VHH binders against q9y6x5. Designs and how they scored, part 355

Target 1, 379 residues: q9y6x5
Amino acid sequence: LPPKLLLVSFDGFRADYLKNYEFPHLQNFIKEGVLVEHVKNVFITKTFPNHYSIVTGLYEESHGIVANSMYDAVTKKHFSDSNDKDPFWWNEAVPIWVTNQLQENRSSAAAMWPGTDVPIHDTISSYFMNYNSSVSFEERLNNITMWLNNSNPPVTFATLYWEEPDASGHKYGPEDKENMSRVLKKIDDLIGDLVQRLKMLGLWENLNVIITSDHGMTQCSQDRLINLDSCIDHSYYTLIDLSPVAAILPKINRTEVYNKLKNCSPHMNVYLKEDIPNRFYYQHNDRIQPIILVADEGWTIVLNESSQKLGDHGYDNSLPSMHPFLAAHGPAFHKGYKHSTINIVDIYPMMCHILGLKPHPNNGTFGHTKCLLVDQWCI
Key: E = the ipSAE of ESMFold2; O = the ipSAE of OpenDDE; V2 = 0.75 times the mean of E and O plus 0.25 times the DockQ between their complexes.

## First folded at step 16 (VHH)

Design ha12 (framework vhh_8dlx_2; at its last look DockQ between E and O 0.95; V2 from the best seeds 0.76)
Fold by ESMFold2-Fast, scan of step 16:
Structure ha12 (fold): chain B 379 residues (1-379), chain A 119 residues (1-119)
Amino acid sequence: as target 1 above (379 residues)
Amino acid sequence: EVQLVESGGGVVQPGRSLRLSCAASGFTVSENWMSWVRQAPGKGLEWIGDIYYGGSRFYNPSLKSLVTISRDDSTNTLYLQMNSLRAEDTAIYYCAKGKDYESIAFDIWGKGTLVTVSS
């Protein structure tokens, strides 16, 4: 039977949570599988960009999902969150489920992973759920496991996305030990549900399962606000995205807008597009605005208002607080192996190898994940 | 002592609803996966459904529209809600605890509660 892979994301699962809280179900998963302690995500460290990087192996400037809120200067189109299903936004890359369906003539299945309810290059996931945050983990798990067990041609690649612990991380902040312990216990119990269901259906022994996340979470505060209205008047620019990376489209001369912003706050870096640090790989796309503001870790950019967020992400991808982890189990993976760090773009070529797919050109390095795999020579 | 005790069975008329309870002692229901299973007279065991650690529920497809499994973690009790009862639902109803995270086997069963659907 062809190799099968289930890719699971728990949004906003900071790697350091694994050291500060107990995860008995996840620990049992890792004991007989592999753990990558830190995954260095792409900039900006936000949900849509990083979820699309996982399945394309590309930096955001290359795959085109450069933020959760975007504006394309060439076409004048606007993108906002998961409710935008226009293929235009997703067509700058080929995600793995499209390659799986077109290259190998197999089926793909998706429970809410960003982009899977959109026809990309005229190909939509064979089985999918339209994005709806109100749909329970139970229903997502039931659909994905049903499709893995009862499809023709067989589902060989499946994805499952869950919004926690990101939503609670924003609400309580990652340093709220009491509330986060309850949230993370629930996440661990859901991992237990996943594994138990796969065992009950006879899928566990022959299925490769990856559990990962798109980013971490850092503590914010009402004492760490940058009021953009004190820097510049609204009439001078259109705001495309606000915090912690603000995307500024000037209505006047770009240099005038830049000069009003560049020394406004000691806790914010202001970049002209061409001056964005090369290490971010965040320059070469029409959806990246002429001026980008990057807040320091834990600082929130606001428009003359308070922020209710006690936790946030989107910050510099070199920050450990922004890093998720990766755990995996299955016939492709070693048992009891721990690895320090990989790049989030490395996940894509690894998954292509497991599924026997030829990867599209990408920014990942297969060598970084070789030691996780039983069929690879790693000294 | 570790035990499961079902209650709420009895004689019920066709078309009515009934809720069965399963009281657990000696362990925590929310830390285990739990099942409801029934046995009609002269028949084998029929799986009704499961509830797992995080509350995810899975049902026998032939019964999904007729039953709901729930738990009350504060009282350490598992429930089976049955609606639109039919004569064919006459059976002894068991709750069962999964053995551990590593297996698909049960290690603890209740003694069962009899449900008779007749006029």
Scores: ipSAE 0.719, ipTM 0.898, lowest interface PAE 1.0, mean pLDDT 92
Fold by ESMFold2, look of step 17:
Structure ha12 (fold): chain B 379 residues (1-379), chain A 119 residues (1-119)
Amino acid sequence: as target 1 above (379 residues)
Amino acid sequence: EVQLVESGGGVVQPGRSLRLSCAASGFTVSENWMSWVRQAPGKGLEWIGDIYYGGSRFYNPSLKSLVTISRDDSTNTLYLQMNSLRAEDTAIYYCAKGKDYESIAFDIWGKGTLVTVSS
């Protein structure tokens, strides 16, 4: 009987929400499984890049999804959250659902994980939903569990994606206890629905389930704006992405653009591409622009306009506010084990091990996650 | 006291719609998984559908297009909307509370409400 895995993401779930809010359903899940209290994600701490890092085990420079907004100078192509379906953007890596379904007698299923409705290397998930944020959690859960329960060849790897608490985190900010308590209670109830449905269908005992997220959320403020137009005329560059990491394509001499920006704000670091800190692993891809601007935590880069967001993410991946968690339950996992931290790229080789897949070359380290697994020595 | 009380049954003509209520006391409906079940004369129990903690709903496939489950958290009440009723829908209708997180069994049942579909 081949092992099965369901990978679930609740977007923007900051790790310390677990300590600061009540999660009876998630805590029951953790009590009988494992918890990784902090997952160090990849820079830039954005949705598309980090979801692809989970399923490829690669840094952004290696898998090619380097931001939520990208430009390729050679092909003149643009990528955005409304223009993300061109396989060109995704083809620099092989995600786990492609590797999985190429194995004999295996299928993959997806309920809206980023990239699963794109034919990557001419291969799309065996069962999938086209992305539509209006589709309820109930419908996503129904489709995933139906595919897990009744497909031939059997679905051995499945994904499920939900937009909260990211959407509400942007709207209210993570420090709005009243609104975030309501949002997080709803998410805990949906985790309860997930677990209850798996039990009702007889899937719970033999299915490995990972519940994780791509990034956290930090508080923003109208008092913490960096006004880019006050430092440089917008005619001197093309803006590829704005905040909190701006991607700048100079229209004039690069050094002149850099010099106009370097003293713009004490709350912003300005990097020439070759000077981006090595710890970011964010340099060796043509989609990374010649100059990037990295705002300090909680600061927002704006043009000559105000900001509507009260929370944001994308900041330095060393910041605890950017870190998600990982919880898991199933026959592959210990019961009642807590682990302090892993790297988000470590999730991929662990998933490959659980599924019996040979991982593609990647940046993850299997040894970092082996204490979570019943078949491994933990030393 | 922990109690479930169904209401809204009675005699109804074929083709009509009917909404049943299930008032709960002694526990919070939204903190539990809840179900509707029916029993036709001389027949066994037939599961109609469930509503879970976060409001996700799952139905008997044979009834899926004919029924809707909902709840009102402010009144601690579960509802069953039934449409296009036929004689075969004549039954006693029960609401039930799931036992706990660990079980798929019910621990509390209502007394039932009779629905008779007759011309």
Scores: ipSAE 0.557, ipTM 0.849, lowest interface PAE 2.0, mean pLDDT 93
Fold by OpenDDE, look of step 17:
Structure ha12 (fold): chain B 379 residues (1-379), chain A 119 residues (1-119)
Amino acid sequence: as target 1 above (379 residues)
Amino acid sequence: EVQLVESGGGVVQPGRSLRLSCAASGFTVSENWMSWVRQAPGKGLEWIGDIYYGGSRFYNPSLKSLVTISRDDSTNTLYLQMNSLRAEDTAIYYCAKGKDYESIAFDIWGKGTLVTVSS
């Protein structure tokens, strides 16, 4: 049988949730599979960029989804979560579902994974759901499993996306034990639903399943705010993205804008585009604005309005609070193996290997995931 | 004591609705895979639908438009709402509990409740 892979994302699932809360269903999943405890994601640590990095193996500067909100100065186009359907934004890379569909006797399916409802390189997933946050997990699960089970040509790669615990993390903050316990229990139960459905359909033994996330969540507070209006007049720049990494498009001389912002707060680093630290791999794209502001962990950049979020993400990708996890189960994976850390871009070459796909040039290192795979040597 | 007890069955006219209950004791409904099945006279068991841990529901395609499964965690009760009943829906209706993570078998069954659809 051709290899099959289901990639599942629970948005904003911080890695250390696994240590601080109980996950009976997920732990059972892990017990029979593998766990990567920490996944170092890409900078910035936001939803669209990191999900696209998972399926391309590329840093944000390379695949071109550099934020949830973007602006292209040449075309004057805007990108946002409510305006993400223009292939212009996605075509700087080739996601794995496109690669998969270009193979004979294969098709791809997607339940609301970012970019899957957009024709990329004139190819759209054979089966997909238009993004709608109101659609239940049940319906998403039903469609994905139906496609995996009954499609012709067969679905060999599928994605499933769910918005929690990110939404709740923003609302309650990750340190709210009471509310987050409730939310995370629901997530675990949904994982149970997934596993049960796969078993009921006879898919469980032959399907490779990866459960992961795009980023974590850090605690925010009204006592940790950086007000840009205190440092610079709003008329001097256009804000493309706000917090915790602000993208600044100057309306006056860039140097002047920079000078007004560079000492705005001791809890915020200000970078000219050419001075962005190399470790971020966040420089070589025209969609990155001339100036970026990076708030320290737990600090929120605001304008005249105060933030209502008690949790946020998008910070330095070296911060543990920003890191998700990866668990996997299936014939390609060992049983009962735990690994400390990988890079999020390493997932792509691993998935390509599992599916027998030739990967496009990417930033991942296949060697980082070899110990997870039964057909590879582990040092 | 671990048990399931169905109730709500009876004689009903065609086109009417009926709600069946399944009260669980000795285990938590929301922590288990639960199912409804029925057996018509002279026929084998027919699967109606499932409700999983997170509340996801799946139905027999032949019956989906006519049935809804739900549960009440506070009362530890499973429900089957049936609409537009037909004569062919006459059967004994059973609720059942899934065994464990590794098995697709049921380990606990109710005694069943009879539903008779007749004019």
Scores: ipSAE 0.848, ipTM 0.937, lowest interface PAE 0.5, mean pLDDT 95
ESMFold2 (binder alone), look of step 17: mean pLDDT 83; pTM 0.831

Design ha120 (framework vhh_8dlx_2)
Fold by ESMFold2-Fast, scan of step 16:
Structure ha120 (fold): chain B 379 residues (1-379), chain A 119 residues (1-119)
Amino acid sequence: as target 1 above (379 residues)
Amino acid sequence: EVQLVESGGGVVQPGRSLRLSCAASGFTVSSNWMSWVRQAPGKGLEWIGDIYYGGSRFYNPSLKSLVTISRDDSTNTLYLQMNSLRAEDTAIYYCAKGKQYESIAFDIWGKGTLVTVSS
């Protein structure tokens, strides 16, 4: 029987939530599987970029989803939720479900993972759900498990995306112990439901399951705002993305805009595109704007001093608060093994190995994840 | 057609209450992060508050005691209840939809409804 893999994402699940809250169902999953305590995500630490990096193994500058809001200077197209179905934005990489369907005569299934409801290189996931946040976790799980059991050619790669704890992290902030404990307990219960459903359907023993996330969350405050309007007049630039990484498209000379911004706040860094730190791997793409502003952790860039959310992400990917975790269980994985850190781009070549696929060129290193796998030698 | 249409604005005397409505078409308000934002004459945009797809609410602290955001999922309508109106509340009021995969940015805005607080 061909190997099968289910990739599950809980959006915004900060790694250190695992040490600060109780997760009985997740701990049972980990006890019989593996845990990577920190996953170093890609910059910027946002939902769309990191979800696409997980399934392509590429930095954002290489896969082209460089933010949740983008402008392409060559084509003059703007990326927003209303036009994220345009294959143009997604065609700079080949995600694993496309490789799975084209390289092997096998099917893929998707419940809401970003990009799975878009034809990429003229290939859409064999089974998918159009994105709709009102669809319950249970309905997403019902569809995924039905497709895993009842498809020909067989579904060998399946994805499932859930919006929490990100939405609550934004609303309450990650330091709100009472509200976050309630939200995280609900997620743990959903993990329990997932395991029970897979056992009930006879899938559990032969299915590889990865539970991960795209980023973490940090506490914000109305006392930590950077008012961009006090730095520069709106007539000088077009704002492509705001916070915590502002993407600035100058309407006048780039140097003039840079000079107005560079000394405005001690709590943000201002970069010309060519001066963006190499460690971010965030430079070589037409969708990266001529000037970017990067707020310090917990600081929010605002217009007209409007109040912002209590939690946010998008910050420097070296910050532990931005890191998610990875847990996995199944025939490919060791039992009871803990690993410290991997890069988020390393997930893709590991998944290709599990599925027997030849990975497309990517920025991940298989060696970083081989200790998780039973069929690999690790010292 | 995907759109948001605000209504219920008009001239209101100081100290009175007013409820604004925002009718959505082409998507469901219960499936999205929804916001109310206002713009006073000659001023920038001021955020009023949010309601998330789970029904939870977050407000601008300077306005929290004066406003309530709610929705009616059966009529696909968002509401803003305003109490103890003052001249400074004179503004065009907009409802906005958050991006489908992200709760920080907006992708759909209404045309706005004008509220004038005057005697």
Scores: ipSAE 0.000, ipTM 0.259, lowest interface PAE 13.4, mean pLDDT 88

Design ha121 (framework vhh_8dlx_2)
Fold by ESMFold2-Fast, scan of step 16:
Structure ha121 (fold): chain B 379 residues (1-379), chain A 119 residues (1-119)
Amino acid sequence: as target 1 above (379 residues)
Amino acid sequence: EVQLVESGGGVVQPGRSLRLSCAASGFTVSSNWMSWVRQAPGKGLEWIGDIYYGGSRFYNPSLKSLVTISRDDSTNTLYLQMNSLRAEDTAIYYCAKGKYYESIAFDIWGKGTLVTVSS
């Protein structure tokens, strides 16, 4: 039979939560599988960009989902909502579910993963749910397991997305031990439910399961605000994205806007597009604006207002607070193996290897995930 | 010892079929991207096709109708079935363990088996 893979994302699951909270179900999963302690995500460390990097193996400048809010200066289109279903935004890359369906006679299934309710290169996931945050984890799991067990051609790749602990991380901040403990315990219970459901349906022993996330979370404060209105008047620019990475489209000369911004705050770096650090791989795309502002960790860019966010992400991808983890279990993976770090773009070529698919050109390195796999030599 | 050993070559008449075998030791064929490649006299290497660990098969478009790649996981053996053999199929045939994303990039090669198509 062809190998099967279920990819699960818990949005905003910071890697060090594993060391600071108890996860009995996740620890049992890891004990008989593998753990990557840190996944170095792509810049900017936001939901849509990193979820698309996981399934394409590409940096944001290459796959085109460069932020959760975007403007394309060439076509003059704007993207600012999770319900936007215009394929234009997603067509600069080929995600794994599309590749899975186009090679051999295989199906894909999706519960809420970003992009899966959009036809990409005229191909939509064989089974999918239209994005709706109100749908319970149980309903998403019921649909995914039904499709994995009862589809012809067989579902060989399935995705499952859950909005927590990101929503609570924003509301309470990652340093709120009482509220975060409650949220993370609930997530661990959901992982227990997932494993139990797969065992009950006879899927557990032959299914590869990856549990990962797109980014972490850092503590914010009303004492760490950068008021953009104190730097520059609204009439000089159009704001495409605000915090913690501001995307600025000048209405006047770019150099004049840059000069008004460059010394405004010691807690913000201001870049002309061509001066963005090469290590970010965030430069070569029309959706990256002429001026980019990058706030220091824990600082929030605002427009003459207070912020209600006690936690946020989007910051420099070198920051450990921005890193998620990856855990996996199944016939492709070693049992009880721990690995320190991989890049988030490495997940795609690893998944292609597990599924027997030929990957599209990508920025990942298969060698980085080699030690996780039973069929590979780890020297 | 990690190795691939091809067998089944020889002299065969035009229009006939031939199956080549490739026995692996030190690793499992079902867990790796496996390829068949050939080299005709005086020519470069020509990629024939791949079989991925999940069973997916990919072929050189110019050869797709003439060949089939398969494996027997219980004997750790890779096969190349060739039909309607012609003089231009005369070549040394190699099996190789490829890098998963590049069918022409290999880390383990067999020593090859010679197929001569001659009346």
Scores: ipSAE 0.000, ipTM 0.130, lowest interface PAE 18.5, mean pLDDT 88

Design ha122 (framework vhh_8dlx_2)
Fold by ESMFold2-Fast, scan of step 16:
Formats: structure tokens, sequence, C-alpha cells
Structure ha122 (fold): chain B 379 residues (1-379), chain A 119 residues (1-119)
């Protein structure tokens, strides 16, 4: 029988939450599986870009989902939020569920992972739920487990997405220990429910389960605002994305716009597209704008207004506050093994190996995840 | 130009130690998955071990007690330390760089350095 894999994302689960809070259910999962303490995500450290990097193994400049808000200079199309269903935005890469369906006679299932409700290269996840934040974790889990047990061709790859702790991280900030403690305890209870459901259905011993996240969270403040209106008038540019990475499309001379922005704030770096640091791998795509502004950690870019966000993400991917973790359990994984770090793009070739799929060309390195796997050479 | 150059091979007596070097140009060893591989006369390629970002090391279990891989990031050089050499360790030793956009392949190989273990 073909191997099965369930990939679970808790949006905005900062890696160091594991050190500062108790997770009895997650710790039991890790005790019988593996833990990667830090996952170095891709820049920009936002939901859509990083979720698509997990399932394609590509940097954002290569897979084309370069932000949560985008403009394509060649086609003059605008990308909006999670409700944008135009395949154009997603077609620069092949996500693992498409590979799973096309290389083998197998099905994929999805509970709201970004991109799974869009036909990509004319292929949509075999079973999926349209994005709706009002749908409970329990209902998403019920659908995923039903599809894992009752599909033909068999579901071998399944995804499950949950919006917390990101929503609460934005509202309260990661330094609010009282509120974050309650939110993280609820997430641990959901992990307990997940394990219990898989055990009741006889799936637990033969299913590979990965629990991960797309990014972390950092503390923001009304004392750390960058007012863009103080440096430049709206007549000079179109704003494609605002904070903490602003994407600026000049309406007139690029050099004039750059000169107005470059000395605006000591807490923001201003880059012409060709000057964006190579380490970001954020340059070679028509959806990356001519001028990018990158706020320092904890600083918010605003348009002559206050910000209600006490936490945010999108910052430099070298920052530990932006890093998620990865935990995994199942027949493919060692038991009780701890690993220090991997790149988020490494998850894709590891998942392809587990499922017996040939990966599409990608930026991940299979060798980085070898120590997690029972069938590979390691220490 | 992207290049790997191995050195340090030669004739060595059984039971002795030897350290091989691999000098990289056109890329940084600390930013890539790097491997040591050997080929004994009339045999296929045998993987020795890897070194990854942050210095994590992985070895062929059959060779783990006999070899150590290290790097010097300041000189952009990869090393293979071999101890308790045996006649069966006679081989051409190669260093290799992992390929971007394709995690299951290597795109840059050195020319190899011959190690002969004899009395």
Amino acid sequence: as target 1 above (379 residues)
Amino acid sequence: EVQLVESGGGVVQPGRSLRLSCAASGFTVSSNWMSWVRQAPGKGLEWIGDIYYGGSRFYNPSLKSLVTISRDDSTNTLYLQMNSLRAEDTAIYYCAKGKAYESIAFDIWGKGTLVTVSS
C-alpha cells in the first residue's frame, strides 16, 4: 500500500512558544516522533508566500506568490486576499497535491490550505473545502479523516490549515503571556483531538503526520510607527503592499520616488529592486515592485493613522521571531529525535520522498531532512 | 567560475591517518550541502558523508567511526579526516556540491584525489 501523509499548519506558530509555554499533547507527539526546533522560512515572512513555499519547495521569486497583496507589471493584474481564485497567480509552480495526482493514480484532500481551492495547471485537489474562517477545526478534521478512509483512488496526501495562533498573535501580541497562554493551550488541545481522532479511526500507526507553521510573530507598538505620508505624497506612487514590507509602484520617475523615501525613517530600509539583498531570494519576478521598503523588527508602516496590531510578521527571515517549528510522527520518521534547523523549502522534497513522488525542480535540499527519516543514512 | 579541487591523496601505510582537502571557488561551502564520495577500483561510487548549513554532519554508518568531515568557512575549504586506514580504503576520493533547484543531484564535482593504502 502507498504511504499516506497529513500536513497540518497552525498559522503564525512562533518556534520559541515551545520553550515558553506547556504543550502536553504536542510533547507526547514529539516524544514518539521528531522535532525540528527552527524552520527558516522564506522572505517575505507572510502566510500565502510561505504556505506555497512549503508545498512547492521554491523561493517566492520562483513560485510567484511574492506577498499577500500583489501586482503583476506584465499583465497588469492585481492579486487580492485569500478569495482570489485566478489560477494565473499560482501557475508559476506545481504544488505537491498536483504532483501527487498526476504522477500516481492517487487523490489529494485539503481543508483550506492556501491554493487548494484553485485549479493549478488545470488540476485542483481531488477533495477540498473552499476557504471559510467560520468552519471549526473539528469539521475540517472530520472531512480530512473521512476522505483519508473513504476515497478511490486513495487519498495519499492531505492538508489541514488553522488560522490560530496568528489571529490572536496580531490582536494581543506575542508578549501578552496571559492571552497567548490561553490561545496556545487551545491549540494543544486541538492537537490532542487530532491524535485521538486518528487513533479511533485506526489511522495513527500507518499515517505520517507533519505539524508545522508558515512564520512566527513579533511584538509591535503604537510607539513604533513609520508614517509613509510624512515622506511622500500619494500622487507619486501606487501602494501595492504596506507593512512591514511596502511594495511601491512609482507613478512617475523611479529615482525621484526613491529619493523621497530613502531618508524617511531610520527604522526602515529602502531598496531599489536590483539592490534587494541576495540572501532574501526576492528579486527575479515581475510581481516584485520597483521599490521595496523593509521595516525593522516590531516597526509598522502606516498611512497617517494609528495601528491596532500588537503583533505582526513579514519581517527579515533571519529573525528567530519569524521562525516556525516542525514536528512529525509516523512510519517514515524516527522516534524521539531532535534536529536544530531546516529551511522551509526543504519540506517539499522530504514529503515527495515519503510519498514516493519525483519532485519538480526546487530550492530545497533533501539531505537537510535525512536525519528525520528511518530509511536514510544519518548519525 | 564554479570549481572544486581535492588534494592530500597519496600512498599511505595501513593503520595510519590522512586528511584530504577540497578547495571551493565561485560559491561558499557554508551555503551548500557538501559531500565526500569515493570509488574503489572496479567498484561503484560509495557515499562517505555530508556536511550541511550550520555544520550538521551525516556519515555512512559503515564508515562513521573512521572518518570526520569538517570545513573552514574562512578559507572556503572542506576536509575529510580518515583514521586507521585499511587496504580496502584504496580509492579515488571526490568532493561534491549539492544542486540548487534539485535536491537529489550534485552539479559540481571535483576531479578526485587518489588514496592508495599499501605496505
Scores: ipSAE 0.000, ipTM 0.116, lowest interface PAE 19.8, mean pLDDT 87

Design ha123 (framework vhh_8dlx_2)
Fold by ESMFold2-Fast, scan of step 16:
Structure ha123 (fold): chain B 379 residues (1-379), chain A 119 residues (1-119)
Amino acid sequence: as target 1 above (379 residues)
Amino acid sequence: EVQLVESGGGVVQPGRSLRLSCAASGFTVSSNWMSWVRQAPGKGLEWIGDIYYGGSRFYNPSLKSLVTISRDDSTNTLYLQMNSLRAEDTAIYYCAKGKDFESIAFDIWGKGTLVTVSS
């Protein structure tokens, strides 16, 4: 029987939550599996970009999902939540479920992972749920496990996405121990539900399961705001994305807009597109705007308004607060092994190896994940 | 000490609804996975459904439209709601606690409560 893999994401699960809260179910999962303590995600550290990087192994400039809100200068199309199902936005890369269906004549299944309800290169996940945040974890779990057990061709790659702890991280901030303790205990209990269901169906011992996340969360404050209206008039630019990375499309000369913005606040960096640091790998795509503003950790960019967010993400990917973790269990993985750090783009070639798929060209390095795998030599 | 006690059984007429309760002592219902199981006279055990740690519920497909499992964490009580009762629903109903996170075995069972559906 071909190897099977279930990839699970809990949105906004900051790596150091594991050190500051108790996770008995996740600890039991890790005890007989592997833990990567920090996953260095891609810039910008946002939901759509990082979820697509996990399944393509590409930096955002290469896969084309460069933000949660985008504008394409060549086609003049705008990406928003209402336009996220246009294949145009997703077609610059081939995600693993498409490769799985086309190379091996196997099925894929998806419970709400970003992009899975979109036909990409004329291929949609064999089984999927249209995105709806009101659908319970119970219903997502029931559908995924049913498809894993009752499909022909067999489902060999499955994904499951859950919006917490990101929503609560934004509302309460990661430093609110009382509220975050409650939220994280619920997530640990849902991990318990996942594992228990897989055991009940006889899937647990032969299924590879990865639990990961797209980014972390940092504490924000209404006392740490950057007001763009203090130094530049709205008539000079179109705002494509606001905070904590602002995407600026100039309506006048780019240099004039840049000169007005560069002195706006000591708590943000202002870049012309070609001056964006190479380490971000955030430059070579038409959807990256001519001027990018990057707020310092914990600072929020606003337009003459107050922000109610107590937590946010999107910041510099070198910040540990932006890093998620990765835990995995199954026949492909060692038992009781801890690893310090991998890049989020490394997950894709590792998953391709587990499934026996030929990866598309990607930015990941298979060598970085070898120590996790039983069929590889670690050095 | 550790115990499960079912209640709410009795004689009911066809087409009516009934709610069974299962009171837990010596452990916390929400920290364990729990099941309802029934046994008709002269038959084997038939699984009705489960509720897991985070509240996820799974049912026997043959019974799914007729039953609902719930719990009240504040009173440490598990419930089974049954609707549109039929003669074939006559059985002893048990609640059971899962042994641990690592197994699919039960370690604690209630004594059962008898439900008789007759006209």
Scores: ipSAE 0.616, ipTM 0.867, lowest interface PAE 1.5, mean pLDDT 92

